# VH-VL binders against q960a1r229to459, part 26

Target 1, 231 residues: q960a1r229to459
Amino acid sequence: LKGDRIELLLPKNIDQFKKFKKDRTVISSGLITRFVSTRNPKEFSQKWISTKYVKEFNEITVNKDSVVVGAALNIQKMADTLTSSLSINIGKEIDSFIQKFSSPQIANFATWTGAIISGAKSSLSVSDLLILFNVLDAKLTLLNNSGELTQVAIEEFAEKKLFATHTIVNAIFSRSLTGFLFCLKLGETSEQDSTNFNFAALVGNQVSRIFVGLGGQPKRLTSLEVHIDAL
Key: E = the ipSAE of ESMFold2; O = the ipSAE of OpenDDE; V2 = 0.75 times the mean of E and O plus 0.25 times the DockQ between their complexes.

## First folded at step 9 (VH-VL; framework fv_solitomab_arm2)

Design p2 (at its last look DockQ between E and O 0.80; V2 from the best seeds 0.00; counts 0 for: pae E 2.6 > 2)
Fold by ESMFold2, look of step 9:
Structure p2 (fold): chain C 231 residues (1-231), chain A 119 residues (1-119), chain B 106 residues (1-106)
Amino acid sequence: as target 1 above (231 residues)
Amino acid sequence: DVQLVQSGAEVKKPGASVKVSCKASGYTFTDYYMHWVRQAPGQGLEWIGYINPSRGYTDYADSVKGRFTITTDKSTSTAYMELSSLRSEDTATYYCARWGYNEYSFDYWGQGTTVTVSS
Amino acid sequence: DIVLTQSPATLSLSPGERATLSCRASQSVSYMNWYQQKPGKAPKRWIYDASNRATGVPARFSGSGSGTDYSLTINSLEAEDAATYYCQQYSTWPRTFGGGTKVEIK
């Protein structure tokens, strides 16, 4: 009846994305499918731009000291990339941890950026992907409205609410981290339930990193890190 | 010791399909990603794709998407590759190869399965 | 896709000579592996991460290089070294192989 509908642009590279981004809400590929399935079309009459087909947002680069994963990758592809590219004691735990919080059906479709933004925005939920990014000291490459790229730590992204003013281009993970990664998740009744509590620790590295999730942004346990590093 | 044992040679007509198996032993099957690589007669190696055996997730080289399907059976520690709508150009030896951690390379290979597509 | 160009296509040398196999990438890569393949056999991991010999690889083999240019050297060629050697990059998606260098004994 009423003429409201979704108007969506599908750029193929970052230059096209920069050119046409103005006045459009950025959508991850996972978000596109969920928005379109709603039966109330008036709530979805907006001008949008997708990251799904942007070449640079789908790229993976493994350097000697870093792994770079594009913003449009699904959770499972990102996890498999990190598992294959980091030391076995870190990579195997990433593979195992993803299985605890995301079924294959969800991980194959949902983007990691959607999950990170959702976690960064929430003051109440416990995000498993966000704690993983924190313990791995992930960096994000961000695009501002003038087309300039900046790089920030995952903590700064959430703290400064940069999801409101910037578009994520990729994540960068260090390959120089050593030691063992340990991740725990506790839900109410099953592995697929929402998380009530999570914990992530990287120990045996030069400087340990230990985080706990109790609601909102993961909290770093710096006093415990100092004790562990002293042993 | 680690072994990857593939199914035997196949002769197929154009338009048919083929399914090649790769049975793994000597390690925990779901701990390592399995890849597939093919080699046309007298030619070099072409990477096809991989599977995460614990998750069932697959991805493929863009140049070969559409006709290749990689699967696993965790209960038998076996990976499979299926190629449909066979063409004469698909005549090749098909290898499974395991991705090695910390060395970031294919550490063990199957013996290869020759698929011949002939009318 | 990163294209790996190997040269020469065929290298025919006498026993005891030094063989040098070249692999050039179309853009900079951080990881280059080498595989040895003998006729009728599967490839074998030979050199990983540019310069590390796989288990059982003789010390006469060495790998080197960075960026776009990598090489595999056989210091003193032996008869059993006759094979085709493939380079392979893993730095970008998808993983790709070079076209191979066939090493023959005169």
Scores: ipSAE 0.655, ipTM 0.848, lowest interface PAE 1.6, mean pLDDT 85
Fold by OpenDDE, look of step 10:
Structure p2 (fold): chain C 231 residues (1-231), chain A 119 residues (1-119), chain B 106 residues (1-106)
Amino acid sequence: as target 1 above (231 residues)
Amino acid sequence: DVQLVQSGAEVKKPGASVKVSCKASGYTFTDYYMHWVRQAPGQGLEWIGYINPSRGYTDYADSVKGRFTITTDKSTSTAYMELSSLRSEDTATYYCARWGYNEYSFDYWGQGTTVTVSS
Amino acid sequence: DIVLTQSPATLSLSPGERATLSCRASQSVSYMNWYQQKPGKAPKRWIYDASNRATGVPARFSGSGSGTDYSLTINSLEAEDAATYYCQQYSTWPRTFGGGTKVEIK
């Protein structure tokens, strides 16, 4: 799509996306979009590229050892995939946790990537998805400006602020996790998947994973993990 | 015991609408995804959509998207599929099927509802 | 979409014989299920995750395979095994079924 204000490219695969991305701003797919408006349209020219039709951003793959979810998918689709593909003791809790979102529209129409990035940028609130990704030890496939794909842990993504330089292609979740997942959020924020406080614990796994969010990025409670694992 | 009981056979004209029900019992209705699969006469099985009863999220096969609507009533543990803008090609037996956790398969099926679309 | 091709379309054998049903996927899949369907009845889960027998499924049934090639084997066919068997993949959306193999007992 070409216009006076915005030029939008719609690549169909990751190779095309890589080729066109260099001088363009990435637009995530989803029904909830913000339009850039200008009072001086003649002076406003931006080049954009969309993930909407890029295969790799929209795919779900369930492997024996992992679940891969494309970055362009909405929160609910991601959650449903995980719920359906992980053990019942983990999957049911994911479903329940997502159900507690204050706005169903967010889950249905917003990308999980948007939520992760928003959460990673925030110092005041904690994304529910971000804590979920942490407790599940999720990995992200990232595309850098040079066109290379790398895989990083969700913690590294936030810590290194890779959202500034990389595009999320997909998330990878391990299917080898065992035990029980417990997630808690206190308070609801309108039109956001974030809260002032959240908690997630995976116990009964080989190694427990426990995270708390109280403003800012989730913090891992390693001492508590050790204690629980010793029980 | 888990049981899925569907509504009776329907005969409709092209362009009409019909709503098929699937009543679930023997388990917590909201804990399992409910899928719909259809089978045209003498043909194979075709997945057509699903619903997450806890959240109400749905997804559909391209062949029925925009025409079919899956809903649930939690109070009665019943899943519904409304078939609108019926076509002759929609003539089939429609099955509700539960997606089982851990075993990643359709573990329980309804008895099927035959929908015949004829002029 | 992942296309599942089942072969043969029809298999006619005598009691006691061995039956091998094939399901080939258009691309690699990680999970394959099999369903048994008798005429006028709903499908029944028969094999899940390639090789696991569902509850009530006789031991003469076995499943195997990986990647793009999966099979269902019936060791020593019985009359009650006459049915159509469908393979189904769960690796990508949408979930898809094979065309089915009709097993007939002579």
Scores: ipSAE 0.354, ipTM 0.777, lowest interface PAE 2.1, mean pLDDT 89
ESMFold2 (binder alone), look of step 9: mean pLDDT 92; pTM 0.935
OpenDDE, look of step 9: ipSAE 0.052; ipTM 0.696
ESMFold2, look of step 10: ipSAE 0.535; ipTM 0.796
ESMFold2 (binder alone), look of step 10: mean pLDDT 92; pTM 0.935

Design p3 (at its last look DockQ between E and O 0.86; V2 from the best seeds 0.00; counts 0 for: pae E 4.7 > 2, grease 19.7 > 18.9)
Fold by OpenDDE, look of step 9:
Structure p3 (fold): chain C 231 residues (1-231), chain A 119 residues (1-119), chain B 106 residues (1-106)
Amino acid sequence: as target 1 above (231 residues)
Amino acid sequence: DVQLVQSGAEVKKPGASVKVSCKASGYTFTDYYMHWVRQAPGQGLEWIGYINPYRGYTDYADSVKGRFTITTDKSTSTAYMELSSLRSEDTATYYCARWGYNEYSFDYWGQGTTVTVSS
Amino acid sequence: DIVLTQSPATLSLSPGERATLSCRASQRVSYMNWYQQKPGKAPKRWIYDASNRATGVPARFSGSGSGTDYSLTINSLEAEDAATYYCQQYSTWPLTFGGGTKVEIK
C-alpha cells in the first residue's frame, strides 16, 4: 500500500518479510493502513512493513510440550490461548490477571509483542505481560537484521534491549509447568498494559519463579525462590 | 454431573436469524471454554467457534465469521449461538461442547439442536 | 487449516475382529482426539491426546500415533461398537475434524 509519503508493505510470509524488512520500520497496527489510505498533507517519507498478514506471525501452535504464539496476535487472543493450553492452576490466574486490564481496547487491538516491547522500554511502569512472560520463562523467537532466527529468554531480550535490532516472530511457552501461579498488579495505567507495581510467582512441585516489578524490568527474587523450594 | 442441555429444533427461511441456547450445569460455568460444532445431515463434524465465558472473548471459523455470534449469560450458565443471514448450507445439527481443561478435548456435549434452513 | 483424512470411510467387520482406523493430518500435529458418534446422538469423547481412553471407554479401544499419522484400534469388535469415529486436532487454530470412519458390524 502506498499513500502520500507513506509506503506500507504487507508481506504474507516470513521470507517476504525478511526480504523487505531491512529498510522499513516494523508495525502491526492497523493505524498505518488508515494513513496510507487517506490523503495526508504531511511529508512523512516513511517506509513501513507490517506483520499483520505474515503467516508465521499469526499462528498459534500447540505442541506436546509447548505453546507457540505468533507475534502479530492481539493480547486477548494470546492470553486465551495460554489459558486454554496451560495447567488449570496457571491458566486461570493468567485469565484473571489479563482480565484486569484497564482497557479492553488494548487487549483486543494491541499485539502482545507491542506490549512487551513498550514495557521493556519503560522505566516508569512495568508491563504486566512482561512479568507474566518472565514468571512463565517464556522464550522468544527473534529475527535479526541478517535474516537469521534465534531463540532467547524473555529476560535476555529485555536486558540486552534486543528490540532495537531484532523482530519478534513468536513466543514459546512450556506446557510442562506445574504448580500454582499468583499474580498481583497495582497502579494500573490506562494507556498500556502496565502498572506501577506488579508481582508474579509460580510455585509448586517445580522450581519456583518469583518476580516483582516496580518500574522497568521485573526483578527475580532468587532468595525467596530458594527458600520456598526448600519447604 | 456435568450436563449441557440445548434448545429445541428450529426451522427458518434463508436470510432469517435464529438463536440456539446451551444451558450448562454441574460445574463452574466460567471455568471452561464453550465451543460450538455443527454437523450437516449425513456429513461430518465442523468446528464453528468458541467463547471464553469468563472474559467473553470469541473466535469463529471463517465459514461463519460475520454471521454467527456466540454469547453467554453467566447468571444462568447458558451459552448462546445466534445464527444470522441463514443459508441453506447452514442446515445442520448444532452442538455445544465443553472444552476439557488440561485434557484439551471436548469432554461433554449437548444433545444437539437441529436448524433447518429451507425456502 | 489442518486437514485430517480418515480412512477407510467405512469399515464393515464381524464381531471379534480387529479394526484399525487411520487419521492422517496434512501437517504435523501433536494433539489428537477421537470421538464416537452413534446415529441420532451427540458425539462422545472416546480417546484424548492420542492414546488416553475417556471415562467409560472399554479397554479394547486404544489410540496411538504421532506427527501426521494417528490411529484408533478396536480389539475384538462388539456390536455396540458400531458407530462413526471422528479424529480431531488441537495443534493449530482453527480446530478441525476428520471426515469420520463408519464402523459397521456384520
Scores: ipSAE 0.026, ipTM 0.641, lowest interface PAE 4.6, mean pLDDT 89
Fold by ESMFold2, look of step 9:
Structure p3 (fold): chain C 231 residues (1-231), chain A 119 residues (1-119), chain B 106 residues (1-106)
Amino acid sequence: as target 1 above (231 residues)
Amino acid sequence: DVQLVQSGAEVKKPGASVKVSCKASGYTFTDYYMHWVRQAPGQGLEWIGYINPYRGYTDYADSVKGRFTITTDKSTSTAYMELSSLRSEDTATYYCARWGYNEYSFDYWGQGTTVTVSS
Amino acid sequence: DIVLTQSPATLSLSPGERATLSCRASQRVSYMNWYQQKPGKAPKRWIYDASNRATGVPARFSGSGSGTDYSLTINSLEAEDAATYYCQQYSTWPLTFGGGTKVEIK
């Protein structure tokens, strides 16, 4: 038996996306060509909806206190936005760290949301982008099945497995962060996305944030934070 | 003593390409994004793209996307732009401009390079 | 894209007069910068983040505004102030400039 077609919607704004997303698999930017062109179209029977052309998912907004990065942006655009919008001690480390886990080709193609969801789903892998989001205290704006928008911390997104029931609209990063960011990636392989252990610390801020990646969700080292903040 | 020195004026035919250099001095080249801004004769300023010189990553304005390429040479602290398939409306002065951290603005500009596209 | 509309296109004023240059954005922005450009020269950073003067900018220049409406004021115009002034937003990508206001000294 063969499938009769692929039903792919390409909404232009969030209102259209809300209207048409029911019962459809959300496709991140850049993956559509890979899936559609690798198989005979007559052998597919799937309902898809894309974020690629949704205006709100492609927006970058730099506010006085925050940077908002739309869900459809690639990793490199997100990185460039953060490095251009945060203090030099934080922005330069973000730029340096992303070089260690993504190639230019991957960073310009893959969405940051795809990487975050992949990291949040895994109980065994160590995600470099996920630990970066944790150390920067990233918030996510989520769209539920009822079309309502909510905002959650990156920790809550992964812990409550909200990737199963929600669509990411954007990420929000504070511009009030101060101090020094340090990120470390250790791996056994030559692949840029392979990590056995990672570590991220933001110190010299009012409240330090320190995380370690050992598999699955990054673990916050709150005892170490309290000790460092007391010095 | 930050300085951005651009290559000389170019005269080109439609359909050709042009490459403009911007040599930076007085700072760590890879610490600051480099942007390109153009100005058609008698007109205002149009942002056309940037490069992350640490990673070599770029993004471009829709008006030039697909025809415009920004590159760097870290060993000479030089950014380059190349615009292909030139059209008469690409006639402009092209500026490189450094993005200032914490001021979130263009703090230093090159002297400009005039590109004339004529038959 | 955020469209920045500058007005007037040209201001022609006498020395000592007060000049006010307007920049209106098509939607709210958080950052507005201003650049001065003299004929045949590259732009220079003049005002950043709405109201901060760049190094070397005379005290007679001031910037103000928020949301969609921004302005640059020259309290007592001097001959050296003759130039075109461009506003530029850094709040939504892509970066955009206004069309410029040319200040002429009579």
Scores: ipSAE 0.301, ipTM 0.706, lowest interface PAE 4.7, mean pLDDT 84
ESMFold2 (binder alone), look of step 9: mean pLDDT 93; pTM 0.948

Design p4 (at its last look DockQ between E and O 0.77; V2 from the best seeds 0.00; counts 0 for: pae E 2.3 > 2)
Fold by OpenDDE, look of step 9:
Structure p4 (fold): chain C 231 residues (1-231), chain A 119 residues (1-119), chain B 106 residues (1-106)
Amino acid sequence: as target 1 above (231 residues)
Amino acid sequence: DVQLVQSGAEVKKPGASVKVSCKASGYTFTDYYMHWVRQAPGQGLEWIGYINPSRDYTDYADSVQGRFTITTDKSTSTAYMELSSLRSEDTATYYCARWGYNEYSFDYWGQGTTVTVSS
Amino acid sequence: DIVLTQSPATLSLSPGERATLSCRASQSVSYMNWYQQKPGKAPKRWIYDASNRATGVPARFSGSGSGTDYSLTINSLEAEDAATYYCQQYSTWPLTFGGGTKVEIK
C-alpha cells in the first residue's frame, strides 16, 4: 500500500517479513488505516512494514506444556488465552488483574507487544503486562536484523534493550507453573496503560517468583523467594 | 446444578435480524466464558464465537464476523447473540456452551435455538 | 484452521460389538474432546482431553490419542449408544469440530 510519502508492506508470513524488514519500521495493525488514508502526511518518506497479516505474529497455540501468543494480538486476547489455559489459581488472577487495566479500549485494540515495549522503555511507571510476564517467566521469541530467531527471558529483553534491534514474534508461557498467583496494582494513570506501583507473586511453585514495580522496571525479590521456598 | 436455558425458535427473512438469549444458572456467570456453536440441519457443529462476560470481550469466527454480535447482561446472567443480515445459510440450531475451566472443553450446553431463514 | 476428519462417517454395529471412531487432525493438537449428540438434542461432553470420561459417561467408553490421531472406543455397544459423536480441538484458534461419526445400532 502506498500513500503520500508512505510505503506500507503487508507480508503474509514471517519469511516475507524477514525479506522486507531491513529498511522498514515495524508497525502494528492500528496504524494501517490512518497511514493509507493520510493525504498530507508530514514530509516523511518512510517505509513501513506491518505484522497485521503475518501468520506467525497472529497465531495462538496452546501446547501441553506452553502457550504461545503472537505479537500482533491485542492485550485482551492474550489475557483471555492465558486465563483459559493456565491453572485456575493462576489464570483467575490474571483475569482479575487485566480487568483492572486502565482502559478497556486499550486492552481491546493495543497489542501486548506494544505494552511490553513501552513498559521496557519506561523509567517512570511500571507496565502491568511487564510484571505479569516477569512473574510468569515468559519467554520472547525475537527476530534480529540478520533474520535469525532467538528466545530470551523477558528480563533480558528489557535489560539489554533488545527492542531497539529485535522484533518480537511471540511470547511463550509455561503451563507447568503451579501454586497461586497474587497481583496488585496501585496508582493508575489515565494516560498510560501502566501504574505507579505493581506487585506480582507466584507462590507454591517449586520456585517462588516475586516481583515489585515502583517507578521503573520490575525488581525481583529473591530474598523473599528464598524464604518462602523454605517454608 | 448448572443450567443453560435458551430462547425459543425463530423464523426470519433474509436480511432480517434476530437475537437469541442464553440464561445461565447454578454458577457464577462472570467466571466462565460463554461460547456459541451452531449446527445446520443435518450438518456438523461449527464454532462461531465467544464472550468473556467479566470484560465483555468477544471474538468471532470469520464466517460470522461483522454480522453476529455476542453480549451479556450480568444482572440476569444472560448471554445474547444477535444475528444480523441473515442469510439462508445461517439456518441452524444455535447452542450456547460454557467453557469448562481447567477442562478445556464445553462442559454444559443450552438446549439450542433453531433459527430458520427463508424467503 | 485445523481440520478434523472423522471416520467412518457412519458406523452400524450390533449390540455387544466394539466400535472405534477416528479423528484425524490436519496438524498436531494438544487437546481433543468428544461430544455425544442424539437426534433433536444438544451435544453432551463425553470425553475431554483425549481420555477423560465426563461425569455420567459409562466405563465402556474410552478415548485415546495424541498429536494428529485420536480415537473414541466403545468396548461393548449398547442400544443407548446410538448417536453422533463429534471431536473438537483446543490447540489453535479458531476452535473446530470434526464432521462427526454416526453410530447406529442394528
Scores: ipSAE 0.506, ipTM 0.827, lowest interface PAE 1.3, mean pLDDT 91
Fold by ESMFold2, look of step 9:
Structure p4 (fold): chain C 231 residues (1-231), chain A 119 residues (1-119), chain B 106 residues (1-106)
Amino acid sequence: as target 1 above (231 residues)
Amino acid sequence: DVQLVQSGAEVKKPGASVKVSCKASGYTFTDYYMHWVRQAPGQGLEWIGYINPSRDYTDYADSVQGRFTITTDKSTSTAYMELSSLRSEDTATYYCARWGYNEYSFDYWGQGTTVTVSS
Amino acid sequence: DIVLTQSPATLSLSPGERATLSCRASQSVSYMNWYQQKPGKAPKRWIYDASNRATGVPARFSGSGSGTDYSLTINSLEAEDAATYYCQQYSTWPLTFGGGTKVEIK
């Protein structure tokens, strides 16, 4: 007659989040939605804490040389922010690329952090959002269980499996990037939205950034970058 | 060449709804975000929200959340703003404004649509 | 929300005089834009990113400032400059505007 119950905390700011986070499974509004959709029972726990109402996780800040997007933003809001804040040649390609891998319904509900963590955890899947973060040289602000903040490159986050020990607070994108962004996604031909291969290149910047997704973490093509930059 | 042409003035009773149109020309409609801004008589400007026409994604200022709905018709290059449950405080001129990339500001504005809500 | 406070509310000056319009932000702002609005007309982009004149804006207009303090200067007022000028920030959402400075020509 007794059933399992979930205790869900809804902190309003980062200080409350730090105080109550210990030993709880972190849920963003997008993570809750994606978790239900994937039917992954091992992410169910009896005690949860949400990022949805934390002020700092919902902030957007546009600086001269960076744009900062909070961890609780959905994919579409993040994409629109980047599109509005970066040069048109980069921003328009971001907007176009999101359309290729995420429906409006999913992009409106799923958080970018959920997608990044899922991509970073996988050694076999190809993640479209993760390659986008790599080509844009994204940095993450992370919070450990002791309440300390650090910043890491997106590559380090995945490489060191920091998703297991840290909570993402925000992402930081450089506004000093110039040139043209090009993104490509190849997936199954019918009724599938999965990606078998993706590619992202930022060229015409001071140093080109070129990545390929073949499974697991995007691979940087430094030899190709050197060749392209020599032209 | 770029023009934003809005629908004509409206007079409404409290509790009614109003839908203002903004027809864009001189550019590819889905390439730019459209914002809405209002100005009460004798007052300053208040940002309402925006739409990404390529995704039909909208977001609104928290101060106005709940009663505004922004939509588009891509086939006619037209943005719409609907305001429901009108109050006398909603009496204002409503503008559509295009977001200018690389300049990060509103580069073109519609002529404005005056909405009057009589008590 | 970032609050933008413009001062003075009204400037009444003679032709040829120098006008200085102030916009103070409640927090540091990365992008400050200015719009000119004449009575019965829509706003027009006037200055963007603090100091860049929009196309067609006369050289007598200049913008300056950083952080929390911004200004718009008209070096030699002309009759056509009579308008209300609004500052607008782009550093946090929601986007916000100042209350305006009305410039009148005596």
Scores: ipSAE 0.553, ipTM 0.817, lowest interface PAE 2.3, mean pLDDT 85
ESMFold2 (binder alone), look of step 9: mean pLDDT 93; pTM 0.946

